# Designs tried in a protein design chat: VHH binders against Putative ubiquitin thioesterase otu1 (otu1). Part 14

Target 1, 329 residues: Putative ubiquitin thioesterase otu1 (otu1), of Schizosaccharomyces pombe (o13974)
Amino acid sequence: MSSLRLRLKYENQSAVETVEANATVGSFLDLVAAKFSLPRNSIALKFGFPPQDIPLVNSDVPLSTLVSSGQQILVLKNAATSFSTNEPAKPPIPNAATKPTFPPQTEISNPPAVSHQSKNTSQDPPYVSTPIGDIALRVMPDDNSCLFRALSKPLGFSPYELREIVANQVLSNPDIYSTAILGKPSIEYASWIRKETSWGGYIELSILSSHFGVEICSVDVKTGRVDSYNPQPATGQRTYIVYSGIHYDLAALAAVLWDTDVDVVLFDASDVTITPYVQQLASLLKNMHYYTDTASFSIRCTICGTGLVGEKDATAHALATGHTQFGEY
Below, E stands for the ipSAE of ESMFold2; O stands for the ipSAE of OpenDDE; V2 stands for 0.75 times the mean of E and O plus 0.25 times the DockQ between their complexes.

## First folded at step 4 (VHH)

Design g22 (from d09 with I28T Y53G F110W; framework vhh_sonelokimab_d1)
Fold by ESMFold2-Fast, scan of step 4:
Order: sequence, then C-alpha cells, then structure tokens
Structure g22 (fold): chain B 329 residues (1-329), chain A 123 residues (1-123)
Amino acid sequence: as target 1 above (329 residues)
Amino acid sequence: DVQLVESGGGLVQPGGSLRLSCAASGFTFSSYAVGWFRQAPGKEREFIGAISGSGGSTYYAVSEKGRFTISRDNSKNTLYLQMNSLRPEDTAVYYCAKESGIYRTLGSPWDYWGQGTLVTVSS
C-alpha cells in the first residue's frame, strides 16, 4: 500500500527494512548509513536486475519512483567524491593521482601476486581481486545454450526468450540476415535457433547486442583478446562474456563470491578500467588451462549422429557430407 | 597451417581512402566466412564486418555507417576492405579473421592468425 519492504545487502550482511513509499533517496541513504555503520558519503546503492545505480545527487526523489516492494538493494562502499578543476570533465590521464578509485581500501592484493592465485579454491569460482572488487567467472552449464545462459542475467531474459528474440529479428530483417549469411533460409534459421540444442555464435552476439543497445565484449581465454559487438551502445551499457573454446561464461563484479544475486554484470561502456580486469581473469583461466583444446573436444553431428573428436574431424565430416550442424556429444 | 597476412595499411589524410588486403592460406578459402576487425590504441578489438564464403552476402557492424566495403577474390585467396572517407577515429591496427570452421554450431568465434596492418589517419 504505502510502504516498501526491501532487502539490503552489504558484503556478508543482509537485512530487511520497511520504509514509507514516499521516503526520499536521501532519507533512505541515511537509513542505510546507520544500519551498516558506514559514512554517508562513502555509500553507493544499486537496485533491480540487472543492478542499476540509485542516483544519490537528487536526494529529494521519492524512492518509490525507482524501486518496488520486495526488491534487493545492493550496498557498496566507495571512495568519497573528490573535486578538481582539471579532472571532473576530462577523461582519465596516466597521472590522475587525485581521482578516487573504487573501492578506496587497498586491502585487496594486486592480481599478479602469487598468494592471490592461491586464494581460488575448488569451491569458489575463479576470480581476480581488483581495486573495484572481485571479478569472478560465473560458470554456465556445459550445454548447447551456454551463450544464451551467459547473456540471460545481463539482458534480463531467459535463454529461451533470448532465442525467440534472435529468431524474430532474423525473420523481421531477411535482407540483412540472408541465406548467404545464415547458411539457410531465414525461416529455417529462426526455427533452428529456437531449439535448445542449437549453439549461439557471432550472429547471435551481433543480433542481441544491437537489439538491446548493449555492448557485448567477448574475452577469449586462450589469447586474452577482447572482441566488441556494438561498441557504441544506445544504452551506454556493456557486459563481458568469457569464451573458452566452445563454451561461454559470464564475468561479474562479485560482492560475494558464492552469491550471484549481488553480481554486477552491466558496466558503463565509457569506463575504460573494467576490460583490463576481465583480461586478468582470462589470464588466470589460461594458467588454469580453463579452455577447450579444439584438437580434442568431443561433439556429434546432429544430422547423422556421428561422434567426432576435434575441429579437424568435424571439418572433414562437413566437407565429406555437407553437414555443418554439430552439438554436444 | 592456417595463415592470414594483412597488408595495405599506411598513413592517409582525413577524407582519404585505403584498400586493405588479407592473403589467406592453409584452408579452403571459399568454404569459410572471413571478416575484418580493428583495434585502436588502448581499446578492445572491434568487429567491422564479415563476408560469406561465396562472397554473396556481407554483414557490417552498425557503427560502420556505409564508409567500408568488404569483398573477396576466391581465385586469389584474398579478402579486401575498401575504406572511404577516412576519419582520425579510424586509426587502428586492422586484422582479418577466419570463422573457426564449423560456423554457428560451435559458437564460432573468429580465428586470428595475422599480425595486423596499421592504418593512421592524420593530417
């Protein structure tokens, strides 16, 4: 009716709070500061799924215009805002020593440190500690939907809904997604990609990044290279997926390594600091041999059922039979 | 062994044109889609566009704004990128890429085998 029941999450702490629907962002920020014993000027708040910033500059805005009852609010500790006549409007420079970093604490070890690597256990996801927090690999099930599963959280749709969106874009734009590009007529491609047994690839990355106005950066574990799809995104948002041969996972800024509910998976596309941290994660994964050697992966032909080992066998099969559709063995 | 060798980069003034070439070897060129990427200093690699194995269809990234044309000559195993109306923001190392073979079913990221060719757009 006239109240919001919100779950507040800060590091390993959680609390349920009830606030009046007409409470302002400012009064809510005061409540959060008191609840977690944090300086008011060190707090950032995120809400919704995928998580979005609560603007703190307009403290008189009613909280109910931004959040609904039952939602989770992620509480983060940030550096205090610093002002300088040279820095607020300019891009980061190499010697911008007065520009604050997030988080402000230097308790996080540098990623190259040996002890940092040894902190990763078999129970925890692979991760790297950075000045902004832990960048973790969120592992998707090893199945034919892994691309759509990786993008489900950033884009806000189930894997099967994402397949429908791809199919509908293909059908709506047959001049762009022609038989020559798709390898089959658009109506057949749409039917094929709707099936949970069909793997997504660069066509799906191109379609989904364009449709959602989001930049998708694919980081290759073997090479450390980053491929950008839609680098000028209409929303100004970017997400990172991690490619390890035939499989896609999601990179997340993890407030809690074992709790995906508090992950940040959408970033400001203009933020140049994030990509190097995801590349550090890729380097960790490469050192762990977390990638599929294409000479030895096991797949099957979905047309004739033939078991195949490695891309060379699969390519030979395709050349001999004309069959180019392969799936998990 | 798969090899892609880019060439044709250089210094050009704003508003100028360049044609890049990519010489392919070690695979049946006409059977694979190939494409172009670029990487500006301090930026991630950006997809520019792709051309089907037969050359019958091209797909461009939304940001290319009609200034770039991709083509191929299967008899010469060569991929081309025609760049017109060049701007300073087009300054980058340009890479050609081969699809990883078995198309969309394998998640089909691009294979990078070349060193790239540097394009500098400056007055």
Scores: ipSAE 0.011, ipTM 0.401, lowest interface PAE 9.1, mean pLDDT 76

Design g23 (from d09 with I28T A33Y Y53G; framework vhh_sonelokimab_d1)
Fold by ESMFold2-Fast, scan of step 4:
Structure g23 (fold): chain B 329 residues (1-329), chain A 123 residues (1-123)
Amino acid sequence: as target 1 above (329 residues)
Amino acid sequence: DVQLVESGGGLVQPGGSLRLSCAASGFTFSSYYVGWFRQAPGKEREFIGAISGSGGSTYYAVSEKGRFTISRDNSKNTLYLQMNSLRPEDTAVYYCAKESGIYRTLGSPFDYWGQGTLVTVSS
C-alpha cells in the first residue's frame, strides 16, 4: 500500500485524489483532464514553491519520482506544451500578472451567528492560498478543552499534560499566581484547571507561552485583531491560534489539507510575513460566520444547566447564583 | 455599550516615566479582569499585563515586570499603567482591554479594546 494523496487546484476548483505510487505522469494527466473536464493537450501542471513544471513529455515516468504525497498540484489551461517549447519566442513575454479572483461570498447571516464545527471532517478545512502555501484552520473538538487541544501540537504535549504544566506552574509560583489573580487559592485553581471541563483563557496562554518560551498569537475571527503572549520568546518560535468568541482552533501551514501530520504550526517569531496570511484566514472565517458574538451567544451553566444568552445574562446568573462555570452549547 | 478610553500618552525622554489612564463604561467594571497591551509600528499587539477585578493583584509579562505597574480604582471605573525607566523600544500605541468573560469564568482572552494612546520615547 504505497499511494500518493495529492491536492489538485484549477482556478476556483479543488479536488483531492489518491493515486498509486507507480502511477505514471501520463495516467495522472488523464485523471486531471477527466476531473476538470479539460482537453489533455491544453493542460500544464506545476508543483512546489516557487511553482515548477511537471514534464508532461515523459508520460511513462512514475509520478512518485517527481512529486511527494501531500503536495499541491496547480492545474493550468494553456497551449500544447510540446508545441510551445519547440519554438522559443524571440521577444520576451510581457509581465503577466495573474490577479487572484475570489469566488462570490454569500453573506446572508444574522450578526449573532455561531459556526463551531463541520460534520464533514474528511472535506477540506477552511483555508487561504498564499505564496508560502495553504494556511488552514485546524478545527478542535467543540468542548471545554479547545485551548489546550489547539496548543497540543505546537507545544508537543497532550491537553492533559498541558493542564498539568499549568497546575504545576501555579502551585510552584504562588507569589505570582495569587488568589487575587486566579480568583481562588492556587491549590483550588490547580485542581480546577486539571479538570477537562475547565476552560483555559489568558492566564493559561500567558503561563504556557512563558513556560515553553514560545510566542502565542491569538487571532480574533470577529475583529481580525492579533494578541501576542510572550512576544520576545526564548526559543524564537511563534504559533497561531484562532479565537472565535468562545472556541479556539489552530492555524497551520498545511502541505496537505486533509493530513495534519505534515502541518507546520511553529514559525520564526521574527518573520513578519505570516501574520497577514493568518488574518486573511480570519477574514474568510468571519465571512462564513465562524464566530460567536459575545453580546448574544448561547451558553449553558455547567452547574445547574440553565441556558443563557450573551455576556450580560451570564454575568447576572453568576452574581445571582454564585455559579461561575459555563460550557459551550 | 462597552467603552474603554485611554489617556496620558505623549512624548517622553529615555529613562523617563509616564502614567496612562483608561476610563471604562458600559459593564460592571469590578467583575472583570482588565489589562494593558501595546502595538509598536509594524508589530503585533503585545500583552503587557492584567489585573483582577477585586484584589488589585497583577500579572505581568516577564519582560515588563520590573518597570510597569498596573492598578485600578473601581469607584472611578478607571485602570492605570505606571511606566518607569522608559526605553525607545517602548514606543507604541497603548491599549486597555477587557476580558471577554465574567470573573474569568469563560476563560476567554481580551475582546474589547480602547482606541489607544500613543507613547513616543525619543531623545
Scores: ipSAE 0.006, ipTM 0.406, lowest interface PAE 9.7, mean pLDDT 76

Design g24 (from d09 with I28T A33W Y53G; framework vhh_sonelokimab_d1; at its last look DockQ between E and O 0.01; V2 from the best seeds 0.00; counts 0 for: pae E 21.9 > 2, placed apart)
Fold by ESMFold2, look of step 5:
Order: C-alpha cells, then structure tokens, then sequence
Structure g24 (fold): chain B 329 residues (1-329), chain A 123 residues (1-123)
C-alpha cells in the first residue's frame, strides 16, 4: 500500500494531508471540501508552479497520475468548476515539457465601437501602441509591497503568499541565503520579508522566478536596462515588470486598455519581440519623469527600504524606528 | 526600555468570549510585528499568531482553527486578541511578544515577551 503526502493551501491556512495512492480526484475533492468547510462545487484546485488546474471534470482519475507526493495543492473558492483542455493526456508533474494552460490569447483588433473612456476620475494608463497591440503599464499601489503586487497576477498568488514563499525558501536553503548575501541571518530575513513595510528587491525576484519557473524581466525606467531573472525558465514563460527606482509596476499587453481582466501578462520566453516594446514603454515613462533619481541616497535601511543620506540620517532612522541594519544604496 | 503588559485574562465559561490587550511602550510600536503566544501547564509555548506593523497582514497558527482574531491600534500602542468559542483546552497563560529589532539570538523572530495573563476556561 502507498500514499501521497500533499500540502493544502487555502487563503492564510495550510495543512499536510496523507491520502491513499488509489484516491481519485473526486475523493480528494471531498476531503478538501470537508477540511476547509467549502461547498464542493465552489472549489478549484491548482498544483505546481506556476499553479495549473487539476482537471475536475474527470473525477474518477487517480490523483497520483496528476500530482506527486510532497506537492502543494492550492485551494480556491469560486463559482465555476475548473475543467481541463481536450488534450488526450494531462501532465503527471508540473516540470514536464508541458506549457501552462491559460485562457486563449485574445485577437488584437479594433476596440468596441462607440466605447467611451472614463474621463471623470482617472487618466488612461501609460501605454505604447505596437504592431502587436498596446503595451500598457498597470500601476501598483504606492506602498512597500509593490513588487509583490506587480507579480501577483502573472504568478497567481497574493502578495502575502509571495512573501511567505520567499520566507520559506530562505529558511529551507540557509547555505545559499547566507548572512553575506542577505545582510542578516536567514531566519531574521524571513521574518523581515513577511512584514508589509519591507521592500522586495533582487533577492525576491531571484527566488520567485526560480520557484515558479518563470523568467522575470525588470525594465529600468531611467536607463532602459533589462535585468533578467531565470533566463532559462522551466515553464518557457516570461513576465515583465517596470522599475522606477522606488516602485515596481506590471507591463501588460492590453487587448482592452481599461480592462485588466483580459491582459496578457505572460509571454513566450523565446519571443524576441516583446522586450523592445517594453523598453519603448520605459522610454515613454522616462519622458514623463516616472522615476526617482536615487543617486542622492548613499545608504538604505535593509529592514524597511528607506533611502538615507549619510550616517546621521541612518542614526536618526535607527532611533526613530529601531531599524539598525543598512546597506549601500 | 521595551515593555509589554498583557491584561484582560480571567475566568470564562466554555463557549464564551474574551478579549486580551497588550499595552506596548519603549519602542515605535507601528514599526514591528507583534504577536500572541500561550503556554498551558506542562506544555511548551505555542504560537497563536502575529500581525504586521501596519496591521495590514495577519498570520495564524493552523491549530488556531479560526476562533481567534488578532488586531492592533497603533494610536494607542495596543495589541489585541479576540478569543471566541473558548474551550477548557484554551486554559493557558497568554503572552504578547515583539519582533526583534536587534537580531541577537538564533531561533524565534520574537524575543521580547510580556509577563503573561492567565485565561481559565471552566464552568
């Protein structure tokens, strides 16, 4: 007799469940419904990274053919039942040569006729028109979580979940994430990155890109420089974020400029055409002065990310906040 | 210096509710995670949950089972624990704790503790 050990994640909760190797998708769905007190028909299940749907249409399929012991299963409550594509075989594990399944790409065509843009309370997002459509900036709230918010849509997890993933990876790999790399011991870094006041940066981009098997390209507004994280992504997918010196936003191919629900935010990593278009968007943003010149800061607080000028500012910051760890800006 | 003072403990009936408070002083309260722990007789301290400095994020131990709510009021430098549907197994000394601002020790990210407040759940 054999069994599967699976990690279930629902909102802020996680649990480890052991199921019989002969368990079906249907029997597992019953277990999950009971565990989290959810209506069976409201549950969607995803596995792997990036999260992929477990097809629920075929309830009699053995779960062991779809997932492996030790994998995390994301549980979501929604009104729709998830379904699989008509492909004859489903991948047994997420690291196979199977591309993630996403909604069909929208055709680039004319906007709806006579559709008005709202002009009463907002401006259009910054965008550039390209032969493939509008590459638009999706602006994130101006807070210390903007990196995680920008990555939430392409990676499929909330900012708090992304912070938890980073923390867990740092704790699980202390030889890689040493004090020399982190600027503090790995357990202290993990506690620090969980805080909403803590900025994410290149360490988080490296961890998340590797964890999800997605290339993350950060395009700097001031210089146009592209920094690529995980350039050989296991999923074959790439996403773009735009860095302004103190803020991260998401770049998207917008089939409808004012409707983010139909954005394309994941691109084929082998596609040579998208990066120059995002760089054109960055050039537009530079001309709009959509960046902060950080050259005047000489140090930053590694706890909250605050830019500081000199030792006196660092001392005042430490006395006011209790934060005593600083790095070069 | 850092001070954390718990209050609001006492005797409560099974199925009842109780709200604990933790008054904080000696540090910038809004800049640190704070959390709740408990220790039943003969047991190790058990993590209940924690809340971010801004109050925007909360994390709860799986064992909490959705009965407890952590909140904070940064204008009053006070952390709260709302406990509902209390059971005799919840009888313990409850401690509030502050995230370390000085990374002096390995292990727990919380290194400042209050004196605790006793909660007894009995008829």
Amino acid sequence: as target 1 above (329 residues)
Amino acid sequence: DVQLVESGGGLVQPGGSLRLSCAASGFTFSSYWVGWFRQAPGKEREFIGAISGSGGSTYYAVSEKGRFTISRDNSKNTLYLQMNSLRPEDTAVYYCAKESGIYRTLGSPFDYWGQGTLVTVSS
Scores: ipSAE 0.000, ipTM 0.095, lowest interface PAE 21.9, mean pLDDT 73
Fold by ESMFold2-Fast, scan of step 4:
Structure g24 (fold): chain B 329 residues (1-329), chain A 123 residues (1-123)
Amino acid sequence: as target 1 above (329 residues)
Amino acid sequence: DVQLVESGGGLVQPGGSLRLSCAASGFTFSSYWVGWFRQAPGKEREFIGAISGSGGSTYYAVSEKGRFTISRDNSKNTLYLQMNSLRPEDTAVYYCAKESGIYRTLGSPFDYWGQGTLVTVSS
């Protein structure tokens, strides 16, 4: 990789920046300061999940040694904490006569369980309760972008941006992504995958997992099987997507079942406890018949409109007509 | 009925080589991408690589590039995995798999799997 593509997030602002792989922490900090109009000395940078500090003290360090392409970089303003005086630690006050104060409003608070007074009208997602918390299915819209939608939150990019990353990797490496591998010339493939109507598959999973340095585990609802892409991820992080025959969803450790903002969707790749719980979720979904049997699902040829049943009919149609573009019926 | 049957697994010493085979039936073998995955004890199933229907193109996971070679013989409906310079961490059950139809021509998930063949790399 000759460059790093990073998503920068500051408060309600976000931007995607491409920097050379040999760019230094110092030059990157200058870019961030200019982009968000912040004083250079007021900036703190964090990456990954849970968020970890980018050390700013060694400004000559290549950024690529600390972060991987595709990561989200959190930009924080810390001007108010520029100076601290040495003072004795304030003794704790256990007895409070007034309502206790909770952590700063900018930090995540875990409120007590919601009672009937705050009736939630949203249906709970499918989930399994585990010793580590609730592993929940986060359902993606049923469209041709579901793979990219499922990966949007873990990778920190919109579905459109993920498609662009795939297209750019294909175009930048035509010796790897040849016409024979792609089924069409790389320029045509890049154009095709950029369309929101184009389905992603293992080529996209391989490209995105490698590009972002994240392990992507696809959990099959029908079989319970877990397929890993990039099992030794550079970031040491893993995400789980749930495959139900024609659709992809996201598995999350949900602190609150109805609030996706507090989901954990990136896990330590060395943590062996998570995968069995996601497989339990898959088993629950299978018992709910939340999957499509590809031998019997209804599809349509997008070129001639012919209705077809299952993969066998689709294969026979393609062999007879040369048409290889199919959609859900 | 699609069937994939792996064979060729066994005990191999570190640094050794092994060739796995996968016999395919129940589909037009030459029309599909087919590939290899492995699953080590206590770990998720890992993608190794895939080969196009004609055999003219191969795609490998970065970690295996250079040590593993995928090939196929369409006249025998057989997929092969040549493994060289084997390491203890290559110990796994190896599975062959068929890509899920030509309706997703360029990297659809694999949806038909064999029973697997065990490879143990130990001294």
Scores: ipSAE 0.030, ipTM 0.588, lowest interface PAE 7.0, mean pLDDT 77
Fold by OpenDDE, look of step 5:
Structure g24 (fold): chain B 329 residues (1-329), chain A 123 residues (1-123)
Amino acid sequence: as target 1 above (329 residues)
Amino acid sequence: DVQLVESGGGLVQPGGSLRLSCAASGFTFSSYWVGWFRQAPGKEREFIGAISGSGGSTYYAVSEKGRFTISRDNSKNTLYLQMNSLRPEDTAVYYCAKESGIYRTLGSPFDYWGQGTLVTVSS
């Protein structure tokens, strides 16, 4: 039976919960209440971007009709507005009609647009300001798992789990993921991608996008190009990652630049306004020289010792020889 | 949209030669590695060779033994595969491919494929 794996966010707490595909909103609410020790009637649930309410009025509605697996659910505690019906005393109707003379409209000189030169203090992540907040770069560690780490938050799974998902997908679909496509037999690829040292790429992005139904937009720092991986079926959600040649980072809408916990990392895929801002972030990064020229870096095959220039040469070498182990000179 | 269209396939006698073409569109041809693959009946698709964007670098599968030559004409957005000394075992559908350009996993650099062209080597 298909299950929904959901990421719950309550204040500074995060949890991942798996519910049955036939779980109702009511049962889910009970689960959330129990998980965070909240009164059921005090809980509001939101999802998406902008955050939308999960209707709690009909508790018998299947949750799967409202949210998809991998979805982040915001858990909010509704302050019981104790509507103390303090009947505000009827303030007395003071009578007096006096015709206040309209003093002349002094032309309030438009205060100079304080160009908030956001002093990018050296401590803030690169960001682009938008009307709805800051699109900020969330830098992933410079390890071999940056792709999976970048997608961890948006998809609500650990890098390890994401690798497993990829491996399982490859194994389950040998006709789609042929040796020609993978560069190795599916069984070997699955074993390879499970290693923490194995680099994810377009195959992983495609698989993960499809698996979760989340559009993944990879914005290239060097070119500003957006590579979109479109899921089938689509959930209507989109995430942005930034590609700098050999590294992936996450682009997030930051409410607070130094607090990643309040980041929005899933967007409405129909919102076309976010992409240009992420591209502006990419341009900023480009100007900062935050990219690796994959065409010019020197590498060597660690198997045969052949010197190669750039990723393309390495790729060609791998195809020609089967050697897939490379190191820097 | 990226398009790759193979042509030039057909029937050839053993020992004969054939030149395949691949017409490329939808991308800056000279900026990408392109390559040739083939798939024989009942076999997996196999790599033949690839050529750099400029044409200055070529790589071939070890099994090619110098019989196949890959070239390109960037002015025509066309990739070529010259096949000489053809053998019955060369019978396959031949595919041209384009590199992803966003590829990090060195094991599978190509993600765009043509429809293929059939080459039959028979007496």
Scores: ipSAE 0.020, ipTM 0.349, lowest interface PAE 5.5, mean pLDDT 81
ESMFold2 (binder alone), look of step 5: mean pLDDT 82; pTM 0.824

Design g25 (from d09 with I28T S52Y Y53G; framework vhh_sonelokimab_d1)
Fold by ESMFold2-Fast, scan of step 4:
Structure g25 (fold): chain B 329 residues (1-329), chain A 123 residues (1-123)
Amino acid sequence: as target 1 above (329 residues)
Amino acid sequence: DVQLVESGGGLVQPGGSLRLSCAASGFTFSSYAVGWFRQAPGKEREFIGAIYGSGGSTYYAVSEKGRFTISRDNSKNTLYLQMNSLRPEDTAVYYCAKESGIYRTLGSPFDYWGQGTLVTVSS
């Protein structure tokens, strides 16, 4: 059969809906939200006996892989639903993971951690000395805005202004930024990304690099891999952000390690010599364990205190309990 | 374990077309977004676009919209990239990639890549 006939129950309300067999969890969640006039991000869905949670985080999952025609779907309100967001490639920057480890501030007692560090003091940022000067890590505050904060100086706009630009691009292109891609309707995504607590990811990197005509190179600390957004930038300029598993920082050519006012953070996109130096910084950071391995990081549920290891455990806990609020272990 | 194997690359004249394939195994293909990246000689890896689940919603980088089409066949665990009106600047190694974790609350945007297939556009 090519369709699913489902019974929806929310409190004292019930409805029978027929959904196409190719319908996704995201499109079904939209239907439920509209049917019962509920905020999309407050909805949890359960099916079967005993009731089992429907995973909402990947909106592109076919509903038919999870439920069968004729089943009753229980609709519940007030569950935290960060996992219902259909935002592939979006790095999680909330209080849900162990933070990357910086070199100890008492590093002066055990300098240098790696042989390519020229100066190790408790006040210096991580850096590597190169023929063109010191490439330093400019650390962003840990407040869920770190992507926007890292891009603020290179792009010349506040984190809030960058969020507005993203929101406006999403609203202007709903055919590109569909509910299936965003995990919620474009109007709701625009409102969500405007909030200071919402993290940015590849959608934001793609939008901002295109809008500003700047190439954004994201350098992964764990792998050394460089992902380019807008590699043929209209401005001919490139910036480097450093991704450490859940957090974004900025790479800068630092004339003075403790004075960010004299940093160079925009480079000629045609200059092939810079990227290897930023990769050297990433290698230094990896040797310092300045990254979070999301497959094995340690977190705790802030609701019940349960210790959890890695993304898979966190997801299983959320599905079993409905708890999606996590913090450092 | 996750495996992605690209094929279909080769030499093509400017203005020509090619279709690349990516055979996937080791994960529930229909449950994950998969996409295409490319890396030209001496340049960083560039995102082309991604296609999501069996519903088939597709996101393209702005510069690729109109010339490149991404599609998937979940019955064959295969991802495709149809490239039309090819230009010399499209010369690159093309990689398919799998999005991290089905629930996407933690992790890298794309966590697995194939070994790539070379496309050369020249006369």
Scores: ipSAE 0.012, ipTM 0.496, lowest interface PAE 8.0, mean pLDDT 75

